# Ledger of designs, part 9: VH-VL binders against GTP-dependent dephospho-CoA kinase

Target 1, 172 residues: GTP-dependent dephospho-CoA kinase, of Pyrobaculum arsenaticum (a4wlj5)
Amino acid sequence: MTCYKLSRRRDLFAFPYPLTVWRDPPRSVEVVRDFVESYDIRHIYTVGDVVTRNFLEYGLAPTSVAVDEKTRRGIKVEGLGLYKRVIRVNNPPGYITEEAWAAVEEAVEGGVLIKVDGEEDMLSLAFIKLAPPRSVVAYGHYLGALVAIPVDWYRDSILRLFNYLEQCQQKA

## First folded at step 21 (VH-VL)

Design R4 (from I5 with heavy chain S30R)
Fold by ESMFold2, last read:
Structure R4 (fold): chain C 172 residues (1-172), chain A 120 residues (1-120), chain B 107 residues (1-107)
Amino acid sequence: as target 1 above (172 residues)
Amino acid sequence: EVQLLESGGDLVQPGGSLRLSCAASGFTFRSYAMSWVRQAPGKGLEWVSAISGSGGKTYYADSVKGRFTISRDNSQNTLYLQMNSLRVEDTAVYICAKDWFYFYGYFDYWGQGTLVTVSS
Amino acid sequence: DIQMTQSPSSLSASVGDRVTITCRASQGIRSWLAWFQQKPGKAPKSLIYAASKLEDKVPTQFSGSGSGTDFTLTISSLQPEDFATYYCQQYEDYPYTFGGGTKVEIK
């Protein structure tokens, strides 16, 4: 549960790893749903307010979610009452803090809403690391696509990104 | 308020057929897998069948494969179980159960059940 | 198929007693185990998910532990409303399976 921060090779973190869906919702969610059904995926984790809203609205209820509630004005994520355990963490942009690791460790067992003060995007790496077998981790790509990572096939590739992170301290 | 209300249980002869319904309300029905679970008189719980939120994937216990068909109508928020070639050992209270998430396997809500009796 | 062996099948206890119920899976199921309570003529009530996490509004005398193949439900101080039958359920994979149940009766 070591603090990490993004150090170098930011381009590798922005690469559109498979499965990347270049369709607008609801079609993007439908592609992931069909994948989940076809490949026997049992756990769905979403990182980001827009992805989480789309999954909940379009009929693919995630096992646990992470949001920062700072998306554009007027966007609300409905249905978060589904998650009966709410964990608040501080997570600056480009970081995976120790408290974020702890929250994700609990969240992979299901039923958790992580509310992030800061930026939640790096928590996708923590989910990919810690998710059980038969999981998918979904997040938004900055060019507008939906990324859905089936961890059974892609965890090892993503874990190599940790070579480009730097350890950090939680407290100044 | 999540509600699951089963209906269609009846007395039927061996070899007969019966269709059960489960009316769902208080949640976005299409977002969750649904299951049928049964409990024979004086016995424990037995999982029978499940269906994905879209209806595109179905699962069955070996004891009912080929005889029972699970389905759902998301426009009517209703889960179904078509039971054919009924046997005396199918006698049970049939309970619909909601998965907590799209797929997870923990049932956060249960119906009260509907009694199916198979007897000559 | 994953078989769940639950023990004991029944027990007698007094109010205030510590009650322990066990389930054993025929293969590893990680923490994908739930516990349910059922009273006669009633639907099952969900108590615990992920082996150890309490469902909403479940009283704190209930706790769960275990992972892999061996799991325990503990009622730390039995209350009058806790006389019921308890079931474990694995949800690692289909077909989902239940333990045989444990009837907890007043002594």
Scores: ipSAE 0.802, ipTM 0.904, lowest interface PAE 0.8, mean pLDDT 91
Fold by ESMFold2, fold request of step 22:
Structure R4 (fold): chain C 172 residues (1-172), chain A 120 residues (1-120), chain B 107 residues (1-107)
Amino acid sequence: as target 1 above (172 residues)
Amino acid sequence: EVQLLESGGDLVQPGGSLRLSCAASGFTFRSYAMSWVRQAPGKGLEWVSAISGSGGKTYYADSVKGRFTISRDNSQNTLYLQMNSLRVEDTAVYICAKDWFYFYGYFDYWGQGTLVTVSS
Amino acid sequence: DIQMTQSPSSLSASVGDRVTITCRASQGIRSWLAWFQQKPGKAPKSLIYAASKLEDKVPTQFSGSGSGTDFTLTISSLQPEDFATYYCQQYEDYPYTFGGGTKVEIK
């Protein structure tokens, strides 16, 4: 898949898409857990150090995860030894690079920790595009909520955001 | 280190009951689905039952549905299998298995098993 | 409800032989298939997940391939420690099901 970068309508990328949980952990994680049980979700992907830490700590072990290990809160994520495959990628802020796409393509099959040099937040879109049926992609909202996207219901709507990205060159 | 320790296997007569336990340690128990898998002597593996991390969802093979009940106590890190109306064909080693993730379905750790013999 | 048909049920082989075991699902399971090894009196040992991904510390003579309904476990050069029974398991959905097993015996 090709490189993309953030171009316009950044406000749409910050919109709190369904399902957005405005509760503190552990309650936020418990809401997502109840949702995944009720709606027969089989794969859970987390993007971001805080959301990944909360899921691992509060009882909802994700299938694969992406972190940059440089969160502003100084949070260290424990339990990452669960993931037997570690993939390191370069992903500048506002980008989805070709190597990030390749890492996510592998990660959706499970058991992968993606360590991002740069910023990982745009990988949420890659996970939403590539995740198999019956998946949830979870990430943090900058205003403090937990966003959890059930891809079977919202993938197509969320992927309209690609209309506001710009393609970039493949790294030689 | 992850440990799964089954107990409660015994010799029982047809129509009897047993309760199996699996004590878990070395991981955040509530974060993972758990399963029971059985193996009759000299036979292959058969998945029996699973329970979600919270305990809110349970699943059963048709061969045991209505007779077996899976449960868990997350405060005691223990998985249970209540087996009622036991039949000779339920004779097997019963093995506790940990899901790798909350719902993935690949088992990353297995217990040693506990033998259940149903015979008159 | 998803039946797993594994073949052969047994085979005899010598150290150094290439061994191929097949598993067929009664419906599409994408790549949600695992392979396990079991020796007599022991718990199953995980070899492969996601049809083709090697578990930690599994020797590289083991490989898995396939997707959809047809899957293969290959042992490229059989070692003395590889004589065992092998099972496939689908984990696409409950109830999870295993193939009938393939016993690999020394000639």
Scores: ipSAE 0.784, ipTM 0.893, lowest interface PAE 0.9, mean pLDDT 91
Fold by OpenDDE, last read:
Structure R4 (fold): chain C 172 residues (1-172), chain A 120 residues (1-120), chain B 107 residues (1-107)
Amino acid sequence: as target 1 above (172 residues)
Amino acid sequence: EVQLLESGGDLVQPGGSLRLSCAASGFTFRSYAMSWVRQAPGKGLEWVSAISGSGGKTYYADSVKGRFTISRDNSQNTLYLQMNSLRVEDTAVYICAKDWFYFYGYFDYWGQGTLVTVSS
Amino acid sequence: DIQMTQSPSSLSASVGDRVTITCRASQGIRSWLAWFQQKPGKAPKSLIYAASKLEDKVPTQFSGSGSGTDFTLTISSLQPEDFATYYCQQYEDYPYTFGGGTKVEIK
């Protein structure tokens, strides 16, 4: 897929998602777990170091993950050895680079750790776009909440957000 | 190192009950779904039951619904299978299997199994 | 339920032979298919996940291909330790179902 850049209406990423959890771990993870179990979710993807750490620590092992290992808190994500495939990608803030797309394409099949040089935030959209049915994509909201997107319910709505992205050239 | 060790297999009469255990080690037990798979002598594999990491969700094959109950004790890293109203056709080696993730469905580790024989 | 039809049920081969085992699903299962190996009296050993992904420490003579309904396990050059029974398994949906198995015997 082609490179995309966030160019306008960044406020749209504050979309009121149904599974915005304003609780701290472990309760936030438990809420997502309960949802996963209740709706027979089979694939869980996390985007972000903190979210990934919390999911691993509190008993909801993600199928694949994207992290940048650049937490301001110096938090090291433990348990990443679970993932048999490690893909390193360059992804500047506000972008979804071609290499990021390729990594997510592989990651949706499971067992992939995407290590992002730059920022991983936009990869949440990539996961939502490419995830199989019965998937949840979880990431940290800029306001501090945990957001979990049931892909089957919101994929089309989320994909409309791509109308606010511009195609771009691969950044060096 | 991941280890799965089944126990509890025995000879029982039809209509009898038996509880199997699977002791797990080498991984964070509660983070992964677990399954029981059985294999009748000289036959193929049959999925029997699965349970989520938390234990809050269970699944059963039609052949065992209403008779078997899967459960787990995460504090003891142990998976259980309570088998009631056993039938001759339930005779099999029962194998414990670990899901790779919470509900992915790929079993990355298997136990050697424990033999359950149902015979009059 | 999703039925898995595995073929052949058995085959005889020699060391060095190319072996192909097929598995067909009664409905589309995307890539949610696993292959595993079982030797008598031993625990099953997982070989392939996601139809084509090789499990860790699995020899490279093993490969998986396919998507949707038709899948193939290939042993490019059969080794002495590869004589065993192989199974496919779908994990698209519950109940999980296995193929009937393929016993690879020495010729």
Scores: ipSAE 0.882, ipTM 0.947, lowest interface PAE 0.5, mean pLDDT 93
Fold by OpenDDE, fold request of step 22:
Structure R4 (fold): chain C 172 residues (1-172), chain A 120 residues (1-120), chain B 107 residues (1-107)
Amino acid sequence: as target 1 above (172 residues)
Amino acid sequence: EVQLLESGGDLVQPGGSLRLSCAASGFTFRSYAMSWVRQAPGKGLEWVSAISGSGGKTYYADSVKGRFTISRDNSQNTLYLQMNSLRVEDTAVYICAKDWFYFYGYFDYWGQGTLVTVSS
Amino acid sequence: DIQMTQSPSSLSASVGDRVTITCRASQGIRSWLAWFQQKPGKAPKSLIYAASKLEDKVPTQFSGSGSGTDFTLTISSLQPEDFATYYCQQYEDYPYTFGGGTKVEIK
């Protein structure tokens, strides 16, 4: 898939969603868990080290995850040995590179740890676009909230955000 | 090392009840959905029931719905199957299976099973 | 419910043979298909998930392919320890359903 670059503010991720949780773990994870169970979700994808750590720690193991290699958040994520496939990708901040797209395409099938050299945040959009039905994509909001996107309900709306992205080359 | 050890299998009469247990170890039990799968003598495998990591969501095969109850005690790392109104056709080895994730559906580990025989 | 039709029910083969087992779903299940091995009196052993991905420590003679409704398990060169019964299982939706099994016997 084509490389994309965010040309506008990160505020695009600040949309209010039903599962914007302004609580700390474990309560935030419990809220998502209750949603997952209530709506028969089968696939959970996390983007971000902190979110991934919290989900693993508090009993909601994601199907696949994307974390940064640089541990920019200063938190070590435990339990990543759960994932049998590790894919390393280069993904500069504000980008979705071609290799990132390819990694997400594989990751939606489950059991994949994407280690991102750069920033993983934009991969949330990639997961939302490519996730199968009955999926939730969770990431950390820049204001500190946990956002969990039920893909079946919000995919089309979120995909409109791609109108604010520009096509790019991977090494741009 | 992940281990699943089933117990509770016995000989019971039709209409009887039995509770199976599966002791789990080697992983964070509450983080994963668990299932029961059964295999009648000389036959294939049949999914019986599943339960979410928290225990808040359960699923049943039509063949056992209303008669079997799946539950779990996460403090004891134990999965249960309460079987009521047992029928001859319920005779099988009952196997505990661990889901790879939370409702992913792929069983990465299996127990040896425990034999339940329903006979008059 | 999704029905899984597995073929053949049994086959005889020799060490070194190429073995192919097929599984067909009554409806599209994307890649949510698993293969596992079972030997008499033993716990099932998971071999393949997501139709084509090998489980850890599974020998490389095993491979899975397919998507949608038609799936295949291939043993490229049958080893002595590979004589067993093999099952496919869909996990697209509840109830989870299994193929009827394929018993691979020594010729």
Scores: ipSAE 0.886, ipTM 0.947, lowest interface PAE 0.5, mean pLDDT 93

Design R4 (from I5 with heavy chain S30R)
Fold by ESMFold2, last read:
Structure R4 (fold): chain C 172 residues (1-172), chain A 120 residues (1-120), chain B 107 residues (1-107)
Amino acid sequence: as target 1 above (172 residues)
Amino acid sequence: EVQLLESGGDLVQPGGSLRLSCAASGFTFRSYAMSWVRQAPGKGLEWVSAISGSGGKTYYADSVKGRFTISRDNSQNTLYLQMNSLRVEDTAVYICAKDWFYFYGYFDYWGQGTLVTVSS
Amino acid sequence: DIQMTQSPSSLSASVGDRVTITCRASQGIRSWLAWFQQKPGKAPKSLIYAASKLEDKVPTQFSGSGSGTDFTLTISSLQPEDFATYYCQQYEDYPYTFGGGTKVEIK
């Protein structure tokens, strides 16, 4: 029954954790691909429409993805048909709801497209917590960089950030 | 529709060489790892080799290491297997397989295969 | 290398029978296991990924279960088109390895 709400120390959640790539695509995706190959990363998860589009477009097909439905131009993101399991969740800004958490639990096994009604940003934390060994979780930084988190090196550090989240109901 | 079309299988003498090709279509070739899998007549499946989407990483079964070279040409959507120092035990149908993602390991599409016979 | 032991090597069954095939890994592979079907003279056909997830357009009589080291493919009610050889494959790490196969034959 996992539910979290962002409470304090927003600065720590906005820190550009390694690897942060300050390059425009396709170069940003190429740096992540080189890392993935060099360290034998086996699972790639993307959170956010722009990150997901860039990875699919520039030849680094992610294992599972989470996007919101804010693409307003009527342009379909090519390659989303790759994912044969589509899970729709509600996730207000600043939350990781119970249904979003459950969706990520399924998505880490691969082949899942999570469509978020609300904001998907916080799902990156759920992916970092739940991903198997040899995984990378990629998302956009608010200053325009690509962040790619290799969980084997940074999961324990990221898990400490959960101490700055508030549980959504009756835990204790 | 995804298609994988192998070619280049032939009758070759022990110690000889052969190059297999797999023409890919219906998907963005560079986005996925590719593998060769083989099956000797009347026997089970054996994974042979894999290559990353960029071609920057390659992997080999011990039975072929040092003799076989996997490669790809992303501009021609073609996977290759260069087979040198062939042995009788390399006799098999060689099958091209597509990874579902960049790296995952589940093959969502398989070719029909091309027969390589190594015989004196 | 991760060795895959598949049992039985063959079995005889009738249409409508329930069939169970097992596969054991020499070390933990989490859920990184696939099942394939192969008919004589044909390429393998993918059935199941992630131990239990059914591939598109695969009939629902097929199911998979297990995690860690012990895995099972079940055909709940055998159909005429299901007489084939079945393979498990681990994809935890290279080299990928296959079970020895299970030939499902007509009684």
Scores: ipSAE 0.770, ipTM 0.892, lowest interface PAE 1.1, mean pLDDT 89
Fold by OpenDDE, look of step 21:
Structure R4 (fold): chain C 172 residues (1-172), chain A 120 residues (1-120), chain B 107 residues (1-107)
Amino acid sequence: as target 1 above (172 residues)
Amino acid sequence: EVQLLESGGDLVQPGGSLRLSCAASGFTFRSYAMSWVRQAPGKGLEWVSAISGSGGKTYYADSVKGRFTISRDNSQNTLYLQMNSLRVEDTAVYICAKDWFYFYGYFDYWGQGTLVTVSS
Amino acid sequence: DIQMTQSPSSLSASVGDRVTITCRASQGIRSWLAWFQQKPGKAPKSLIYAASKLEDKVPTQFSGSGSGTDFTLTISSLQPEDFATYYCQQYEDYPYTFGGGTKVEIK
């Protein structure tokens, strides 16, 4: 897939979606867990260091994860040895690079740790686009909430956000 | 190192009951779904039951539904299979299997199994 | 239920031979297909997940292919330690179902 850049209506990506959990762990993870069990979700993808850490720590092992390589966050995610494939990608803030797309394409099949040089936030859209049925994509909201999106319910709506993305070059 | 050790297999009469255990170690037990798979002597593999990491969701094969109960004690890292109303056709080696993730469906680790023999 | 038809049920081969085992699902299961190896008296060993992904520490002579309903396990060059029984398993939906198994014997 081609490189995309967020250039318009950045605020739309900060919108709290219906399945936003305004609770701290472990309760936030428990809420998602209960949802996963209630609706027979099979695939869980986390985007973000904090979300990934919380899911692993509080008993909801994600199928695949995307984390950044920024040490400034001071977050060490334990348990990443679970993932058999490690893919390193460059992905600047506000982008979904071709490299990132390719990584997500593999990651949706499971067992992949995507290490993102840059920011991983936009990869949530990539996961939502490419995830198989019965999937949940979870990421952190900028206000601190946990967003968990069941793709079967919201994929089409969320994909409309791509209308606000522009094609780009990976080196842009 | 992931280890799964089954126990509780025995010889029982038809209509009897038996409780199997699977002691797990080497991973965060509550984070992963667990399953029981059985293999009759000289036969293939048959999925029996699955349970979510928290224990809040369970699944059963039709052949054991209503008779078997899967459970887990996450504080003890132990998976259980309560088998009631046992039948001769339940004779098998019962193997515990670890799901790779919370509910992915791929078993990345298997135990050696414990033999259950149902005979009059 | 999703039925898995595995073929052949048994085969004889020599060291160095190319071995092909097939599994057919009664309905589409996308890539949610795993392959396992089992030796007598031993626990199953996971080989392939997601139809074509090789498990850790599995020799490279093993490969998986296919999607939808037709799947193949290939052993490019059979090694002495590869004589065993192989099973496919779908995890698209409950109940999880296995193929009947393929016993690979020494010729």
Scores: ipSAE 0.875, ipTM 0.940, lowest interface PAE 0.4, mean pLDDT 93
Fold by ESMFold2, look of step 21:
Structure R4 (fold): chain C 172 residues (1-172), chain A 120 residues (1-120), chain B 107 residues (1-107)
Amino acid sequence: as target 1 above (172 residues)
Amino acid sequence: EVQLLESGGDLVQPGGSLRLSCAASGFTFRSYAMSWVRQAPGKGLEWVSAISGSGGKTYYADSVKGRFTISRDNSQNTLYLQMNSLRVEDTAVYICAKDWFYFYGYFDYWGQGTLVTVSS
Amino acid sequence: DIQMTQSPSSLSASVGDRVTITCRASQGIRSWLAWFQQKPGKAPKSLIYAASKLEDKVPTQFSGSGSGTDFTLTISSLQPEDFATYYCQQYEDYPYTFGGGTKVEIK
């Protein structure tokens, strides 16, 4: 996969796609746990420091995770020693860089912590694209909800968002 | 430091029952699926059963369905295997195994096992 | 159920030999395959996950390859401590299944 940059229709990237859980943790994590058990989900990927902390804290250990570790606003993620492979990538806001794609390609096989210099938000799209069947990709909505995307049902619909991205000059 | 300590293995006659326990420590027990794996003397490994972190989903090998029941007590950090209608072919070392993640399927830690012998 | 066929069931080798062990799945399992080492009287020890990814502290003579249905464990130069029984395990779906094992003995 090549580098992409968000260019237009930013509102579509902020849409609260199914499943969106408008509850505070731990209840939000419990809803996702019930879903993953009911539908035999095998892989759970989290994008974002808050989501990752909540999943680890409330008992739903993700297969791989992506965080930016800014720690501003007091977010501290414990338990990241679970991941035996750590990959650091540069990913500016609104981008999916070539190195971010490569990191996610490795991460979908499990056991990876991606540390992002920049913003990790767009990596959720990379996870949704590359995750195997029976996966859930979870990230935070800017209005405070938890979004959990079961890729078997929503991958194709969400990947239409690539129509609103443009290729970068990352290869140059 | 992750530790898995099995107990409850014994000598029992065919048709008998046993309950195995696996005491877990060094990790957040409720966050991971757990499995029982067995190994008959001089034989290979056989997966027996698994249970989700919450205990809400269970899975069994065909050879034990209807006879064995996996369960867990997350307040006591303990995994159980209730074994009923035991047969000679159930003779094995029973080993507790931890999933690396909630549902991944690769076992990152193993117990030492407890021996179950079914004979007259 | 996914059946795992492991070959050979045993082999004899000398220190320094290259050893290959194969595992075949009855249906596609992507890369969801692990390799384990077991010595007599010991719990299994994890070597490889995701078909090719080496576990922590596992010596570099071990490597794994394959995807889909056909997988290989390679020991590039057999060491004295590598005489053991090796198992593959698929974790694509329940019930998880193991290969029959390969006993690697000193010649």
Scores: ipSAE 0.799, ipTM 0.907, lowest interface PAE 0.8, mean pLDDT 90
Fold by ESMFold2, last read:
Structure R4 (fold): chain C 172 residues (1-172), chain A 120 residues (1-120), chain B 107 residues (1-107)
Amino acid sequence: as target 1 above (172 residues)
Amino acid sequence: EVQLLESGGDLVQPGGSLRLSCAASGFTFRSYAMSWVRQAPGKGLEWVSAISGSGGKTYYADSVKGRFTISRDNSQNTLYLQMNSLRVEDTAVYICAKDWFYFYGYFDYWGQGTLVTVSS
Amino acid sequence: DIQMTQSPSSLSASVGDRVTITCRASQGIRSWLAWFQQKPGKAPKSLIYAASKLEDKVPTQFSGSGSGTDFTLTISSLQPEDFATYYCQQYEDYPYTFGGGTKVEIK
């Protein structure tokens, strides 16, 4: 997989794509759980410390997760021992590095905790590209909402965002 | 440490009923789907039923549909199987199994099982 | 329903032998296949998930391969503790189904 970095149209990457839930946890997680049960979702991937903490805490155990473990006023993610494979990657802000792609490729089969040195937010695009059918990719929106992408319905539309990325060299 | 402890297995006549329980500990029970799997003496494994973490969706093997009901009580960390209209071919060790994630399908932990015998 | 055909039903082998067990799914299941070991009177023990990924503390003589419809469990050099019955299980969709089992016996 090719290294990519943000280039043009950063506004499109901040768009609150469907399904976006403008509710505080635990209600935000409950909405996604109802969706997962109602629409035959089999795999749940979370990107980001807050979303991962909320899913684990409020009863929706994700198949694989990506976190950067930065302290943000005492935020700590409990329950990460669930994941038997831990993969550490370097991923600068705005990048999807080759090692991040490789980690996500393994993570979509389940049971992986990706620990990111840098920022993990662009890994949501990698999960959306690589996730199997009947998957949801969940991440936080910077304005406070929970975004949950059912890949069967929105993968192709969201992958058009790759038109606005640039290729980069191996590693960050 | 995860534990799954089944109980309620007994000797019962054809047409009878039993209720099995599985007491769970060592994990956040509501976060995972749960299944019952059975094994007739000297035979292979057969998946019987599953229930989502919330209890909102249930699934059954064709061989037990309409006769068995899976349920859970998340406040008591307990999984149940109500078995009605029992047949001789339902004779098996019934085993409680934990899904690794909310929905995944791989069982990371298995109980010891409880024996159900259906005979005259 | 997805039917799992496991072969052989039984085999005899000596310590140190290479053992190969196969499972075939009636339709594509991607990599959603697990392998379990069971000894007499014991609960099943998980060996492999996602067709090829080893469970914690499973010895490295065990390996799994395959995707789609054809899957293989290999024991590269059979150890005394490996005499047991082995099952595959698909978890692509409900109802989950198991192969019929393979009993590995000592010669």
Scores: ipSAE 0.795, ipTM 0.900, lowest interface PAE 0.9, mean pLDDT 91

